# VHH binders against FAS-associated factor 2 (Faf2), part 28

Target 1, 346 residues: FAS-associated factor 2 (Faf2), of Rattus norvegicus (Rat) (q5bk32)
Amino acid sequence: MLPFRFTYYTILDIFRFALRFIRPDPRSRVTDPVGDIVSFMHSFEEKYGRAHPVFYQGTYSQALSDAKRELRFLLVYLHGDDHQDSDEFCRNALCAPEVISLINSRMLFWACSTNKPEGYRVSQALRENTYPFLAMIMLKDRRMTVVGRLEGLIQPDDLINQLTFIMDANQTYLVSERLEREERNQTQVLRQQQDEAYLASLRADQEKERKKREERERKRRKEEEVQQQKLAEERRRQNLQEEKERKLECLPPEPSPDDPDSVKIIFKLPNDSRVERRFHFSQSLTVIHDFLFSLKESPEKFQIEANFPRRVLPCVPSEEWPNPPTLQEAGLSHTEVLFVQDLTDE
Below, E stands for the ipSAE of ESMFold2; O stands for the ipSAE of OpenDDE; V2 stands for 0.75 times the mean of E and O plus 0.25 times the DockQ between their complexes.

## First folded at step 15 (VHH; framework vhh_7yz9_2)

Design t3 (from t1 with A33Y; at its last look DockQ between E and O 0.01; V2 from the best seeds 0.00; counts 0 for: pae E 24.7 > 2, placed apart)
Fold by OpenDDE, look of step 15:
Structure t3 (fold): chain B 346 residues (1-346), chain A 123 residues (1-123)
Amino acid sequence: as target 1 above (346 residues)
Amino acid sequence: QWQLVESGGGLVQAGGSLRLSCTASGFTFDDYYMGWYRQTAGNEREWVAFITSGGSTTYADSVKGRFTISRDNAKNTVYLQMNSLKPEDTAVYYCAADDEVYTDLGEYLMDYWGQGTPVTVSS
């Protein structure tokens, strides 16, 4: 009976192959993979009951992804709806309590009918020869690999034995993969930490340099300001001195003590010093102001005051006195004491 | 951001040769397996060749003996030398990267994909 089955399957395969050339298999278009899986689950439960291994709720790709991520075995079942052994397998083997327990405890379980587009797609990849078809998939040596294939009707005890054998034979690889992942993760974390530390250090250094530059600049600016102020003050002093000298040079000659038209003026300065000089009655009060201004000991700004009567002498041109009066016009006598008041701070 | 950029595709006569290149950026190239896939209109993407970080290569049966995959880690580039091209090799070729290797069942699990480069082999 074995040769007949082989021949039948070969002929069917040839026929299927020939039909593929005529009409693209409608199952080749996967439009709703999730729907395919749900539909299969529903049909399965309707036929065989609810006591079955837990179906993976997702696409084949998702099942592979989770198996990879979780480093678990993935058992893939492809259901041949039209195959004579499918019902018996599902009822007697797949839904056996011991089988359910084994699958649920040790592996993910993905199943689909090959009549569904999703199942058909997977069948094209796995290339099953007969049904029922089971494949065990796991991550081995960093590759998702089929590590076992079970094809044809199988009894519950044999199924358990075969699945257990496959898992046991490959358990060491799972352990190895876990270790490798852990090592990689650790290395990555370390690298990240190092990079962060380096960046932090770099930022700190940059900030330090920035602050130093700012401080230097601030100091430089302050120094410049101080220098400018000093220069300005020096210039002011020089100008003042030059002005005093100019006034001194422009002073009329001092009259003789024998000159009847001369006035002897005693100036009392703010520092309690006294200076005396003679002037001519016909001279402007500006002359006495210029004289005082030309003195080194005189304030920068001052006014001249007479005591009898007390009055400030208009020695500088003002709105009231655009032309300062002469000494005579100011009512000065032959001998006068005038007081110099410092106005520099006013 | 990671990027894979394929180049080298084009029109070639049957029996001719092409060399595809894929340049990677944005990830640690040396740690990744690199692969080439191809896709024809209306069909699923199929793997063509893989190369590990260490230089170990794997080929699909359809291209074995004709195609050679190689990599230059210094340039972050993977190559596919395609010799003795056949009309059946006409497809869009995609570069992919992953820290793990996937062959027939694993194309959807690849971490990074290029945009593809078209290869047309005329009879």
Scores: ipSAE 0.222, ipTM 0.688, lowest interface PAE 1.9, mean pLDDT 87
Fold by ESMFold2, look of step 15:
Structure t3 (fold): chain B 346 residues (1-346), chain A 123 residues (1-123)
Amino acid sequence: as target 1 above (346 residues)
Amino acid sequence: QWQLVESGGGLVQAGGSLRLSCTASGFTFDDYYMGWYRQTAGNEREWVAFITSGGSTTYADSVKGRFTISRDNAKNTVYLQMNSLKPEDTAVYYCAADDEVYTDLGEYLMDYWGQGTPVTVSS
């Protein structure tokens, strides 16, 4: 443990150090940095007139960012309101037409009073020794760098020469960076083109695979359709054959040739064959249709015609003949020739 | 708009060399299989060389060891380096491309063809 006298001085030193943090300079707290710039601009025009270099209207950080992005020189002017040389510099040098032309054509120009918080912040960063103060800043070696400083009163011709010297000494760095940025952009464009070509190829491959699958499915459906049609036709033929067999079994017996009510009918079929059978006059004409339908050589659809007189015999029920007549009622003779007409394709 | 444009043909003495080029546009060259074919008057087109999208090569027996096919996908170009040329190599040479080379018939069918470049080898 130390003597009380030593401890008291040490604690006082610590207290003095701590007070520094509690009572900062009011200019250290920047509350309206753009307002500081606009205020300076307004004051400048009131004191020195409206013929002046174009001021960057934004914060110091914004000016640095724009100078970096645009690969331009940034000229920073710090104004000492109370310095004896400030008025002469502004009136005689900064507002000289040749200086205005140089600054407007070749650089961004940011200016502020060091009495304003934004200007004070820049003063702490740039650490000027006297006023008027100018600093030239540019992108160099991937960093925003002060490449020239001008301090103290300077005549307009000397200002032009000094600014031009600083810019000429450093212009090659900006040209090199512009070329490097163009090279990177060209490489990125090529990569994008390659990616777009690849995506187009993928879409084409997917479309080809989809079309091949659609073709296989269409072919499969067509083949299945053909097979179902074949099966349906086979079932139809089976059903027809079964119906022909059933009709044959249900036919009434052929009457004896000695029966006085018998009718002998000779049928002329479409295939040039002739078939004859005896029927009874009391039987319905449906028996004639059933007999012909039971024959293998008969068409699947047919009608029966008599020729003297020429007429279609109503051998099946129809709207005109819901109850087909008997052979006697139809006027058939004891011997008759009837014609079977094929209707299958009508 | 697709197209294949051949160049590099001409007259050469037997034993000499020529390099044919074929530049493609209008489709994704990297994914396509490329080939060279040749045709003499009155004859069917004869396959000469083939290169896959991955760079594998195959040659007709008549040109093995003398011809080399290669591709430069960055330039959309296929080449045929023809060395030790013989009079029987005289033909019109065609560049061809397809994204599907195999068929159910076992033949290579190329959908895209160039206009041809004549090659004459004098005895």
Scores: ipSAE 0.000, ipTM 0.078, lowest interface PAE 24.7, mean pLDDT 80
ESMFold2 (binder alone), look of step 15: mean pLDDT 79; pTM 0.793

Design t4 (from m1 with A33Y; at its last look DockQ between E and O 0.60; V2 from the best seeds 0.00; counts 0 for: pae E 2.9 > 2, unsure alone 63.3 < 65)
Fold by OpenDDE, look of step 17:
Order: C-alpha cells, then structure tokens, then sequence
Structure t4 (fold): chain B 346 residues (1-346), chain A 123 residues (1-123)
C-alpha cells in the first residue's frame, strides 16, 4: 500500500502545483496566525479529546523565538487533515500518556494543520514529505536547526524512543550554547562596568576642572574688590585734601595782634601738638572749625572743647544751632585754650 | 536593556541616495551580525543586507550593487548606504541584530529589532 499512497500524494501535489498557476492558494496569505493555531487546537480537542501535549499558544515564529531564548527543544507537529494516518497517530501516539509526559517535560510543542495558513507556511519552510510530520528544532552551533525529522505513522513506544534519542544526541550542544551565553553575558557585564567607570572618571575630571575654574574666579573677584577699595580710599583722601584746601582759602585773614577785637586761640590737638591763631570776636565759630579742619594734623572728625566752663563749642551747624554763634557769643575771652577731640572712630 | 535606533529615513526621489544608520546599545555589538530588513504595507518583512561581526556582507538580489551595508564597531553603528533608489525600495527599514547565524527555518529569528525608519522613494 505504500507505493500507491506515495504515488497518490505525489500526483495530488502536482495537481496542487498546477492549480497554483490558476488560483492562488488561499493558504498563501497568513492574516491571523494566532487564530490559525487556536482554531487547530479547538479542532484537535474536539476530535481527540483534551488529553494531549500542551500546545504552544503562539505563532511558529514565537515558538522558535522562545525555543532559542530558552535553549529548549521545539517539537513541531504538522497535521495533515486529509491524510489517513493522522487520526491514528493523534489518538494512539500523540495523546498517549507517556508521550504527553515526555513532550511536556522536555520540549516546547507547536502544532498546526497544514490546511491553515500558518501551518501551510510552516510546511513550506520545513518541506514535509508525508504525515504525520514531526520536526525537532533546537539551537545548535549558533543556528536554529532541525535536528530530527519523523515522518509517517509511528507507534507510541517508537515515538518516545526516537524523540529521546534525538534529544540525548543533542544535549551536549545545548550545554555548550548555555555556556557560551553565560560567557557573553559576563563579557557584557564587564564592558558595561568599564564604560560606567570611564564615564565616572570623566565626570570626576570635569568636576575638578570646574572647581578649579571657580576658585580662579573667586580669587580674581577678591583681587578686584581689594583694588576697588584702594581706589575708593584714595579718592576719599583726595577729596578730603581738596576740602581742606578749600577751607583754608576761604579763611578770613588773621587779625593783627594789636587788634582789640581779636582773640588768640591756642588749640591743643589730640596728638599733643599746639597750634595758635587769632580770630575776630565777630567771627562765627565755624571759622575756627574750618581753620582746624584745614590743618593737615587735624582729625577728619573732631569737636572743639573749652575748659572754663567745660563745654563743647557748637562750631558746626546743627538742628539746635543752625547758625553757629560768634566767638563773642560763645563767651570766649581774649586768650583761650581750646581742646580738639578726635571723633573719627565714633 | 538593549536598543536599536534607526535613523536617516525620509523622502527621496528616484535615482537618489539615502544613508540609514542604526545605533546599538545594551549588548556586545562587536559579536553580533547586523542586518537590515524592509517591510512594505501588507507584505512580509524581507531581508536586505547582512554584515557579520568580521565584516562580511551579504545582499539581497534586489539591492545588490546599489546598497552597501557597513559597520563601525567603535560607534556601535551599522549603516546602509542606499544608492540608485527606486520606487520599489519604498518601505519601512528595520535594523536587526543577532548573535546566531541565519536560519533556514523560514523565520527571521533576530535577537534585537529596531522600531524602523520609513523610506519613501518618489517617482
């Protein structure tokens, strides 16, 4: 019966091939691969019951991806709906408890009918010759590869033996791949650490440079401040000198010693020096203040004090004395000793 | 986390040129072969060019002689120089990375995929 079946399927394939020229195979367009898988699962359960290997719930591509990622075996089953051996295989072999246990424990299991677009697509890739069709796929030598093909009706015990054989024969490759992945991961981690360390170093250097710049700027600012203060002080001194000169120029002439209306004043300065000058009784106390102010030895701020009676002379205009009194009004005699008190620090 | 970021897509006139770039991060770029794929609306994604870690290049027949794939490991970047562009080259171009070799299982099992960059070639 084998030759006849082979011939029949070959003829059918040729016929299908010829028809493809006339009508595009509706299975050629996969629009809902997940739907195809789900549909197959339901059909399978309806026909053969719920006691079956766990179907991978996803597309063929997803199954391959997961098998690759997880370094697992992927068993792919392509169901031929019209093939006479499909029912027997599913009932007697695929749904056998021992087979279910083996598949569920050691591999991912993806299945689809070749009448569904997704299954058809996979069929075109795997190029099965007959049904039932099983392919074992794994990552081997850095390549996803079919490592075993089982085609045709097979008994449960034989199926177990064949699958076990395929897995055992290829177990060393899986181990190798795992080791390689671990090595890659380690290398990656190391590289990342190196990169991070480099970046950290770079940041540290940048921060150091920033700080140096800030310090330089701070120093520059301080120097500028010092210079400004010096200039300000110089200006102040210059202004003070100019003011003294102005006061000196504006002083009335000194009265003659023979002038009966003159007062001889002896000023005792804070530095114990003495200066004497004559003034007119009719002159304001501002004049004696201006005279003292115009002296180089005089403090910047001072008051003039008389001892008999002890009093501060109102020589500068104030709220109380907007017009300072004359020397006469101030009660000065023909000869007076006045004390200059330094108020610069007050 | 790994990332592939494509750039350089856009509108170009027929006969024009574009250069696509894909920058990789989060994995050891030097060990991976890189590829460019393209996808048009309603069609399956097709491979355009591959470059191995060693610098060997492979091109689809449709782009052979017109496109050049290159990589700069120092920059973790793969490039696709596209010359003599045709309207048929209009697609979203995807960058992909894989450590393993290409498989003949009918699927593109790349480890990492970019988000894609659109290329439109006007007639």
Amino acid sequence: as target 1 above (346 residues)
Amino acid sequence: QWQLVESGGGLVQAGGSLRLSCTASGFTFDDYYMGWYRQTAGNEREWVAFITSGGSTTYADSVKGRFTISRDNAKNTVYLQMNSLKPEDTAVYYCAADYEEYTDLGEYLMDYWGQGTPVTVSS
Scores: ipSAE 0.452, ipTM 0.795, lowest interface PAE 1.1, mean pLDDT 88
Fold by ESMFold2, look of step 15:
Structure t4 (fold): chain B 346 residues (1-346), chain A 123 residues (1-123)
Amino acid sequence: as target 1 above (346 residues)
Amino acid sequence: QWQLVESGGGLVQAGGSLRLSCTASGFTFDDYYMGWYRQTAGNEREWVAFITSGGSTTYADSVKGRFTISRDNAKNTVYLQMNSLKPEDTAVYYCAADYEEYTDLGEYLMDYWGQGTPVTVSS
């Protein structure tokens, strides 16, 4: 039979271990991480005074990011509220003037109680074994890395020596990272300049092709306009020729030379040629116009003039002469010379 | 110097799918580590997925088996394929990039972030 104390503690230990798997620790739910840190700062100052290292005023994630971005060491302190050595460490080591000077000058300092959700989350990540607990974190080989751990009570002189040793052993990694960042920055600037030059060249090529397309379209439009003008002029000329042929076919026959009412008219055309034709005194002067219009050599617009006396013969209907008179009514003699005047430009 | 532009967000029914895209410019995309995060109103940004420059992937437990992160280095683009969506997936989704590897020391902020694309999953 085992002693009751042994059996009882063993059973409780098994039960507590199993219960951890079933019930989540309420500290695992971080709802106000900045509040957790500010709360610790206030508690620290109440217990130990205002002479202390400068606390990072932000979340653990923010402290990690700043240490990475600024290429600085980050010192993380996890406070065990109920541990017997916590008060002595805070009063004697952290508040020592030489420790304050070292921490303030060389690193970021983040601190929190492990009884607060933010501190508990960091405790799960860093997995401290005892208190007081310090971890030194820095960017090493492209990765934020714990480069030193200090666990247990430590005197201020030993703390200074240990922190200095950790930093000196790792300083060359920060120098290397700083140099590599400068090299990447120079490469980034060059690539940006090359990308800008490439895009500018592409836009110039696209604008050149757009202007070529516009010029082809303008040329095509001009060619279409010329073709349409050519076709319209050909239609106009065809219509005029058809009208001349129609008038020629509709002319009354020329009277015989022995007809007593026959009028022989000699027309003087603008090209200095002349044309003769006989008409009947009873015919309208429109027959004269239709005859002259039917000639290929006649102008598109013309008027007919007699001399002695000089007058324009009303051979087409007008406002002055709605019904053109006959040759007899116009006073033409049996033989006449009439002049054709070109009006095409009027 | 970086620009990260997300797209592909929107409204979807529970059980549906969306594919988010994030296009990067201004740096050599191939060398960078990429991730997706999400944020609901009044809460911290939550990590969703991470993909290394070499293509190795890691997922949050809440999305394993449903979401897939991938990258296309020729297009400077990272994708998040979201399947079997639930109403609790409703959030603004952010693309993030960093030259340095994310570590398991506790979450910290990535150096480069997109503007975010909202995703709403209705019942």
Scores: ipSAE 0.446, ipTM 0.764, lowest interface PAE 1.9, mean pLDDT 85
ESMFold2 (binder alone), look of step 15: mean pLDDT 79; pTM 0.800
OpenDDE, look of step 15: ipSAE 0.388; ipTM 0.770
ESMFold2, look of step 17: ipSAE 0.387; ipTM 0.750
ESMFold2 (binder alone), look of step 17: mean pLDDT 78; pTM 0.795
ESMFold2, look of step 18: ipSAE 0.320; ipTM 0.711
ESMFold2 (binder alone), look of step 18: mean pLDDT 79; pTM 0.793
OpenDDE, look of step 18: ipSAE 0.418; ipTM 0.789

Design t5 (from x2 with E101D I102Y; at its last look DockQ between E and O 0.41; V2 from the best seeds 0.00; counts 0 for: pae O 5.8 > 2)
Fold by ESMFold2, look of step 15:
Structure t5 (fold): chain B 346 residues (1-346), chain A 123 residues (1-123)
Amino acid sequence: as target 1 above (346 residues)
Amino acid sequence: QWQLVESGGGLVQAGGSLRLSCTASGFTFDDYAMGWYRQTAGNEREWVAFITSGGSTTYADSVKGRFTISRDNAKNTVYLQMNSLKPEDTAVYYCAADYEDYTDLGEYLMDYWGQGTPVTVSS
């Protein structure tokens, strides 16, 4: 046959697994958990007196949260209303002055009857075997953990010794957790600083690229402006050349030297060169200007002077001379020397 | 400064599905356990699902087999896939985070909470 212990352990494992499925849902009842705890506190004081450890006034979840946050021990007492040892424990152990002093100074103390919904829910989580029941809970290795269990009637001196032993054996874990929280906080601050530095570097890179784009656009606009100025200057020069050629083509023919109304004019240009041409007394002085303008060596802007008497000839329409006179009206003789004065820079 | 932002809530017919997302910032997401809770008007928040920093999952009995919690540490995001939705699933759903892993003490303890995303399941 098969060994008894093989079968026995296997059956026990199956039974323990199956028993977990029978447990009622701890949220299956609508309950007033703070009311359950306050009710227990009042019942305790009526039955055992007002000299007792300070009860945590809140739910089990709140007590666990406070113990976790503050890195404190949490002592949980589950009261069995119907158990024969409950009254003895409460009167003689929990209410002993030295027990009260220990609990009040070293731990949070949460208590409830297992006949109340809140106490029953905690009973299902802590799985006590008998009463009175105490569990010591603390944060250990990232988990809220039961680090000590006391079941059955215990005298006050033994209770103090057992609670002190549990706390002393586990105090190093609380010190370690305090150090780890500080390290985690420092790491989080450093990461936040690094993230802020990264975002600042990203913003600086974006500004650098924006300024680079702006500088390229400014440079491009300046280059375009220079090119437009260059093209405008070329157009101006071409227009001037075309105007000179047009005026040359439109000049009236030179009169014969034998013509009695012929006027021979010698022009002294700003470069000291001399140019001579015959005109007719009936022609407008504009013909003189047009002739000089048509010359390649002539300035872009000029005026024409005569010396006897010295005067500027009105060869171009102006405010003072809207209609330039004829050579005869201007008083020119049959032979004249006229001076061309460069006005280009004026 | 930490922040948890839920999304994906809305109106859905009974039997339908929704996927909730919660994106975290301001803490080391990989180190934290994550959970989903829900609250109906006038009631306390109800735990729905929990996922440890290592990826182990736990569910409330009322949602087992219908809801799936998952996490994507690369995106700092936790998800709740809700299938076969019932009218009683109507609630505001909250994302929560805690450094401590799951423990079998009857409650899940969460320090950081999101603003909530409403889910309505109609008949």
Scores: ipSAE 0.252, ipTM 0.663, lowest interface PAE 3.9, mean pLDDT 83
Fold by OpenDDE, look of step 15:
Structure t5 (fold): chain B 346 residues (1-346), chain A 123 residues (1-123)
Amino acid sequence: as target 1 above (346 residues)
Amino acid sequence: QWQLVESGGGLVQAGGSLRLSCTASGFTFDDYAMGWYRQTAGNEREWVAFITSGGSTTYADSVKGRFTISRDNAKNTVYLQMNSLKPEDTAVYYCAADYEDYTDLGEYLMDYWGQGTPVTVSS
C-alpha cells in the first residue's frame, strides 16, 4: 500500500504544480493571518476536543520571533485537511496526554491548516512532502533552523521519542546561545554605564570651567570699576587744584597797610585756622571768595558769614545778586572777622 | 533604546536614482545583518536586499542588477543605492536588523525595524 500512496501524492503534486501555472492559488493571498490561525484552532477543537497542546496565539512570524527571543523550541504542525492520516494523528497522537505534557513543557506549538492562507504560506516555506507534518525549529548558529522534520502518521510513543531526541541533540546550542546573549547584554550595560559616566564627568568639567570664567570676569569688572573711580577722583582733584591756582593768579595785589581804603579781613576757617589778608573797599566780594577758594585749606564749597550783623555775604553771583557788591557796599569796616562755613557735604 | 532611522526617500522620475540610508543606534551594529524591505499599500512587505555582518549581499530578483546594498560600520549605517528606478519600485522602504545572518525563512526573523521612508517613482 506504500507505493500506491507515494504515487498518488506525487501525481497530485504534479497536478497541483501544473494548476499553479494556470491559476494562481487563492491561498497565496494572505489577508488575515490571525484569523486563519483562530479559525483553525476553532475547527480543531470542534473535531478533536479541547484536550490538546497549547496553540500559539499568533502568526507564524510571531511564533518564530517569540521562539527566537525566548530561546525555545518551536514545534510547527501543518494540518492537511484532506489527508487520510490527519484525523488519526490528531486524535491518537497529538492529543495524547503524554504528548500534550511534553509539548507544553518544552516547546512552543504553532499549528495551522494548509487550506488556510497562513498555513499555505508556511507550507511553501517548509515544503512538506506528506501529512501529518511536524517541524522542530530553533535558533542555531544565529539562524532559526529546522532541526527536525516528522512526516507521516506516527504513534504517540514514537512521537515522544522523536521529539525528545531532536531536543536533546540540540540542547547544547540553546545553552550556548543563552550564554552569548548574556555576555552581550552585560557588555552593553557596561558600555552604557561607562558612556553615562563619561558624559556626566564632561558636563561637570564644563560647568566648573564656566563658573571659573564667570568669576574671573566678575573680578576683572570690579577691578576696572575701582580703577575708573580712582582716575576720576584724581582728575577731579587736579582740576580743583588748577582752579585754585588760577584764582590765586588772578587776585589783585594786596593793598598796603598804609592804604586808607584798605580793609583787613581775618578769616576763620572751619578747621579753626585763621588767615589774614587786606583788600580794597572798592573790590567785589568775589575777590574775597576767590582768595579763600585759592587756599589749600579751604573747603571745596563754602560761604562767608559776617557776625555783626549776622549775615551771609553774597560773594558769588546769584539771581538776587548777579553782580556781587563791593566790600564797601557790603558794609564792611576797616577791620573785619569773617567766618567760613563748609558746605561741601551739603 | 535601539533605533533604526531611514532617510533618503522621495520623488524620483522613472530611470532615475535614489540612495536610501538607515542609521542604527542602541545595539552593536557590527554584529547584525541588515536588510531592506518595501511595502506598497494593500500588499505584504517584500524583501529587497540583505547584507550580512560579514558583508555578503543578496538581492530579490526584481531588483537584482539595479539596487546595491552596502554598509558602513563606522557610521552604523546601511545604504541602498537604487538605480534605474521603475514605477513598480514605488513603496515605503523599511530598514531591518537581524543578529542572525540571512535565513531561508525570510523576513520573519528580523529583530529591529525602522519606521520606513517613502519612495515614489513617477512615470
Scores: ipSAE 0.020, ipTM 0.493, lowest interface PAE 5.8, mean pLDDT 85
ESMFold2 (binder alone), look of step 15: mean pLDDT 82; pTM 0.833

Design t6 (from k3 with Q101K; at its last look DockQ between E and O 0.46; V2 from the best seeds 0.00; counts 0 for: pae E 7.8 > 2)
Fold by ESMFold2, look of step 17:
Structure t6 (fold): chain B 346 residues (1-346), chain A 123 residues (1-123)
Amino acid sequence: as target 1 above (346 residues)
Amino acid sequence: QWQLVESGGGLVQAGGSLRLSCTASGFTFDDYAMGWYRQTAGNEREWVAFITDSGSTTYADSVKGRFTISRDNAKNTVYLQMNSLKPEDTAVYYCAADYEKYTDLGEYLMDYWGQGTPVTVSS
């Protein structure tokens, strides 16, 4: 068995759910409020003619908003289609020329039948009792306020007098509100201009700092690039020096001067200095290249030329000479003069 | 230019709570009445709560006793504390501001509106 309070709230929730079906939300059932206004206008003109006050063409909420924005009186007419006095009021009061002139010149005029959803919603909001029904609405004390209600049949002269009385009693409030709006608007515009000037100055300061930071970073990156290039060149130079030392260590020993297969070679270096060394006729020409490469004063890249006849000696493996020949196969004499040509830019 | 920015929406279980916030800029917040509205897909926007510039509050019947509107003029912020949430409270919630305050007629359009923050209450 459930506790009473649990069961009571459950039953109450069911009752509240069921109640929504007999009192639906008025706003959720309004589907074409402007259509309700337009249909009333057409019905009015068919029954009473085209000489009538100008109808506001929009919803009640739009009429309220426009009256508030423009600081105008809003006259609301709720029409009872089946009420015995409605026809006489429309023909003889609303359509009277002086009433038309008053309404058109002094106020917004919104009208709808209470048989339509929009008109019914307004009748609930204005707590309408009987027909014909008129309400005068204006902005008063910062609120949209009903400042006059007219219920029941009224003759055109009396209607003019009552509407004029209501407007005269309340016109000063609209003037006062208009002056206060201008003061508030002026203050808001000034504040907005000051805020925009401050933000523009702040954005300018931030842009200046961003450019300064970007320039410092660009300078740092350029300095790093230069330093990396310098380190890379220094490492390449060191690697070259180490390679020269390694080739020196791997050279075959110089043959004895009394070796019958000894070749004495005099090298003329690019700086016009001369270097002499003995080689063996059986040795590959690569030994010549390795010897010259191992010299401290030799170019980073070079080639070796002979002048008996003039030719470039294949001292390094190439497509033409995958295995460089021996000194004997290259046709070198027991004493040779060879020229070293600098190819460093190659 | 004026701005109203809502935050605090999300998904919550029935019976749970959420606190919505709306921060205003570009107008004198202290002089404005603030309100919360909500809208479900395919339906008209529904008024929820209203707080005057002087701090007086008014609530729709559907939320009385469950929701509390408040304001912090120093932070230009209005709050909606939503307790005991029901699946029927699922909607996009809008912040609104008006200098001429809430009308007594129930048919009213606010001067300024926020972009809205979605609230989903799961069953």
Scores: ipSAE 0.013, ipTM 0.478, lowest interface PAE 7.8, mean pLDDT 82
Fold by OpenDDE, look of step 15:
Structure t6 (fold): chain B 346 residues (1-346), chain A 123 residues (1-123)
Amino acid sequence: as target 1 above (346 residues)
Amino acid sequence: QWQLVESGGGLVQAGGSLRLSCTASGFTFDDYAMGWYRQTAGNEREWVAFITDSGSTTYADSVKGRFTISRDNAKNTVYLQMNSLKPEDTAVYYCAADYEKYTDLGEYLMDYWGQGTPVTVSS
């Protein structure tokens, strides 16, 4: 019976191969992989009941991804709908309580019919020879790898033994992968922390330098302001002195004490000092103002007051007195005491 | 944090060429395989090209002979040279990184993904 079956299957395969050249296999177009999986699950339950291993609810790619991420075994079952051993396997082996328990506890389980586009696609990748077909897949040496293949009808006890053997033989690799992943993660975290720390340090340094620069600039500006003020004050003083000197040079000569037309004026200054000088009655009050102004001890701004009667003498041109009166016109006597009032702070 | 940043996308005429770049940060680039995917509106993301950490390259049949994937480890960058572009190549192209290899199983499972760069090929 063996030769006939072999020949039959070979011929069928050749025929299928030949047909592929004539008509593209409709299963080659995967349009709804999730739908394919769901459809298979329903068909399976309809035929074999609801007591089965938990089917992975997703595509083959998703199953691989989760197996990779979780570092779990993935058992892949490809169902041959037309194969004579498929029903027996599903009824007697795959749905056996002990098998269900083993699969559910230790591995992910993905299954699909090869008559569905998704199953067909996976079949092309895994290249099964006969059915039922089981492949155990795990992450090994940085590769999702088939670590075991079970092809053909198998009894429940043998299935358990073989699956257990495959898992046990590869358990050390899973442990190794977990360790490696952890090490990698730790290294990445450390590097990130280092980079963050460096950036923080750099920012801190930059900020420090910025502040220093600002402070220096502030100090410089203050110094400049102070210097400018000093210079301005010096200029003011110099100008004032020059003006005093000019007034002094322009003063008329002092009259003789024997001059009948002369007035002796005693000036009382704000500092309680007294200065006396003679003037002519014919001279303008501006002359006495200029005289006082030319004195070093005189305030910058002042007015001259007479006590009898009390009055401020119009010694400076004003709107009321565009031409200051003469000493005579101002009513001064031959001898006068005048008071100088400081107006500098006004 | 890891980052993949794609660049080089844009509008090109049929028969033209584009070069996409993807710069990686936040992980050890040299240890990772890199890949390019593309996605059109309403469709699933499809694999385009893959380059291993050792420099081995694989291409989808649809782009074989037209596209070239390469990498520069010194710059943490993977490239996709796209020649003889067709309107069918219009898509958002995504860069991806994978620490592990899945070539024997017919799947590429990527760990990290970029934000994508749009490529439009006009007829």
Scores: ipSAE 0.536, ipTM 0.838, lowest interface PAE 1.0, mean pLDDT 89
ESMFold2, look of step 15: ipSAE 0.006; ipTM 0.428
ESMFold2 (binder alone), look of step 15: mean pLDDT 82; pTM 0.832
ESMFold2 (binder alone), look of step 17: mean pLDDT 82; pTM 0.835
OpenDDE, look of step 17: ipSAE 0.515; ipTM 0.827

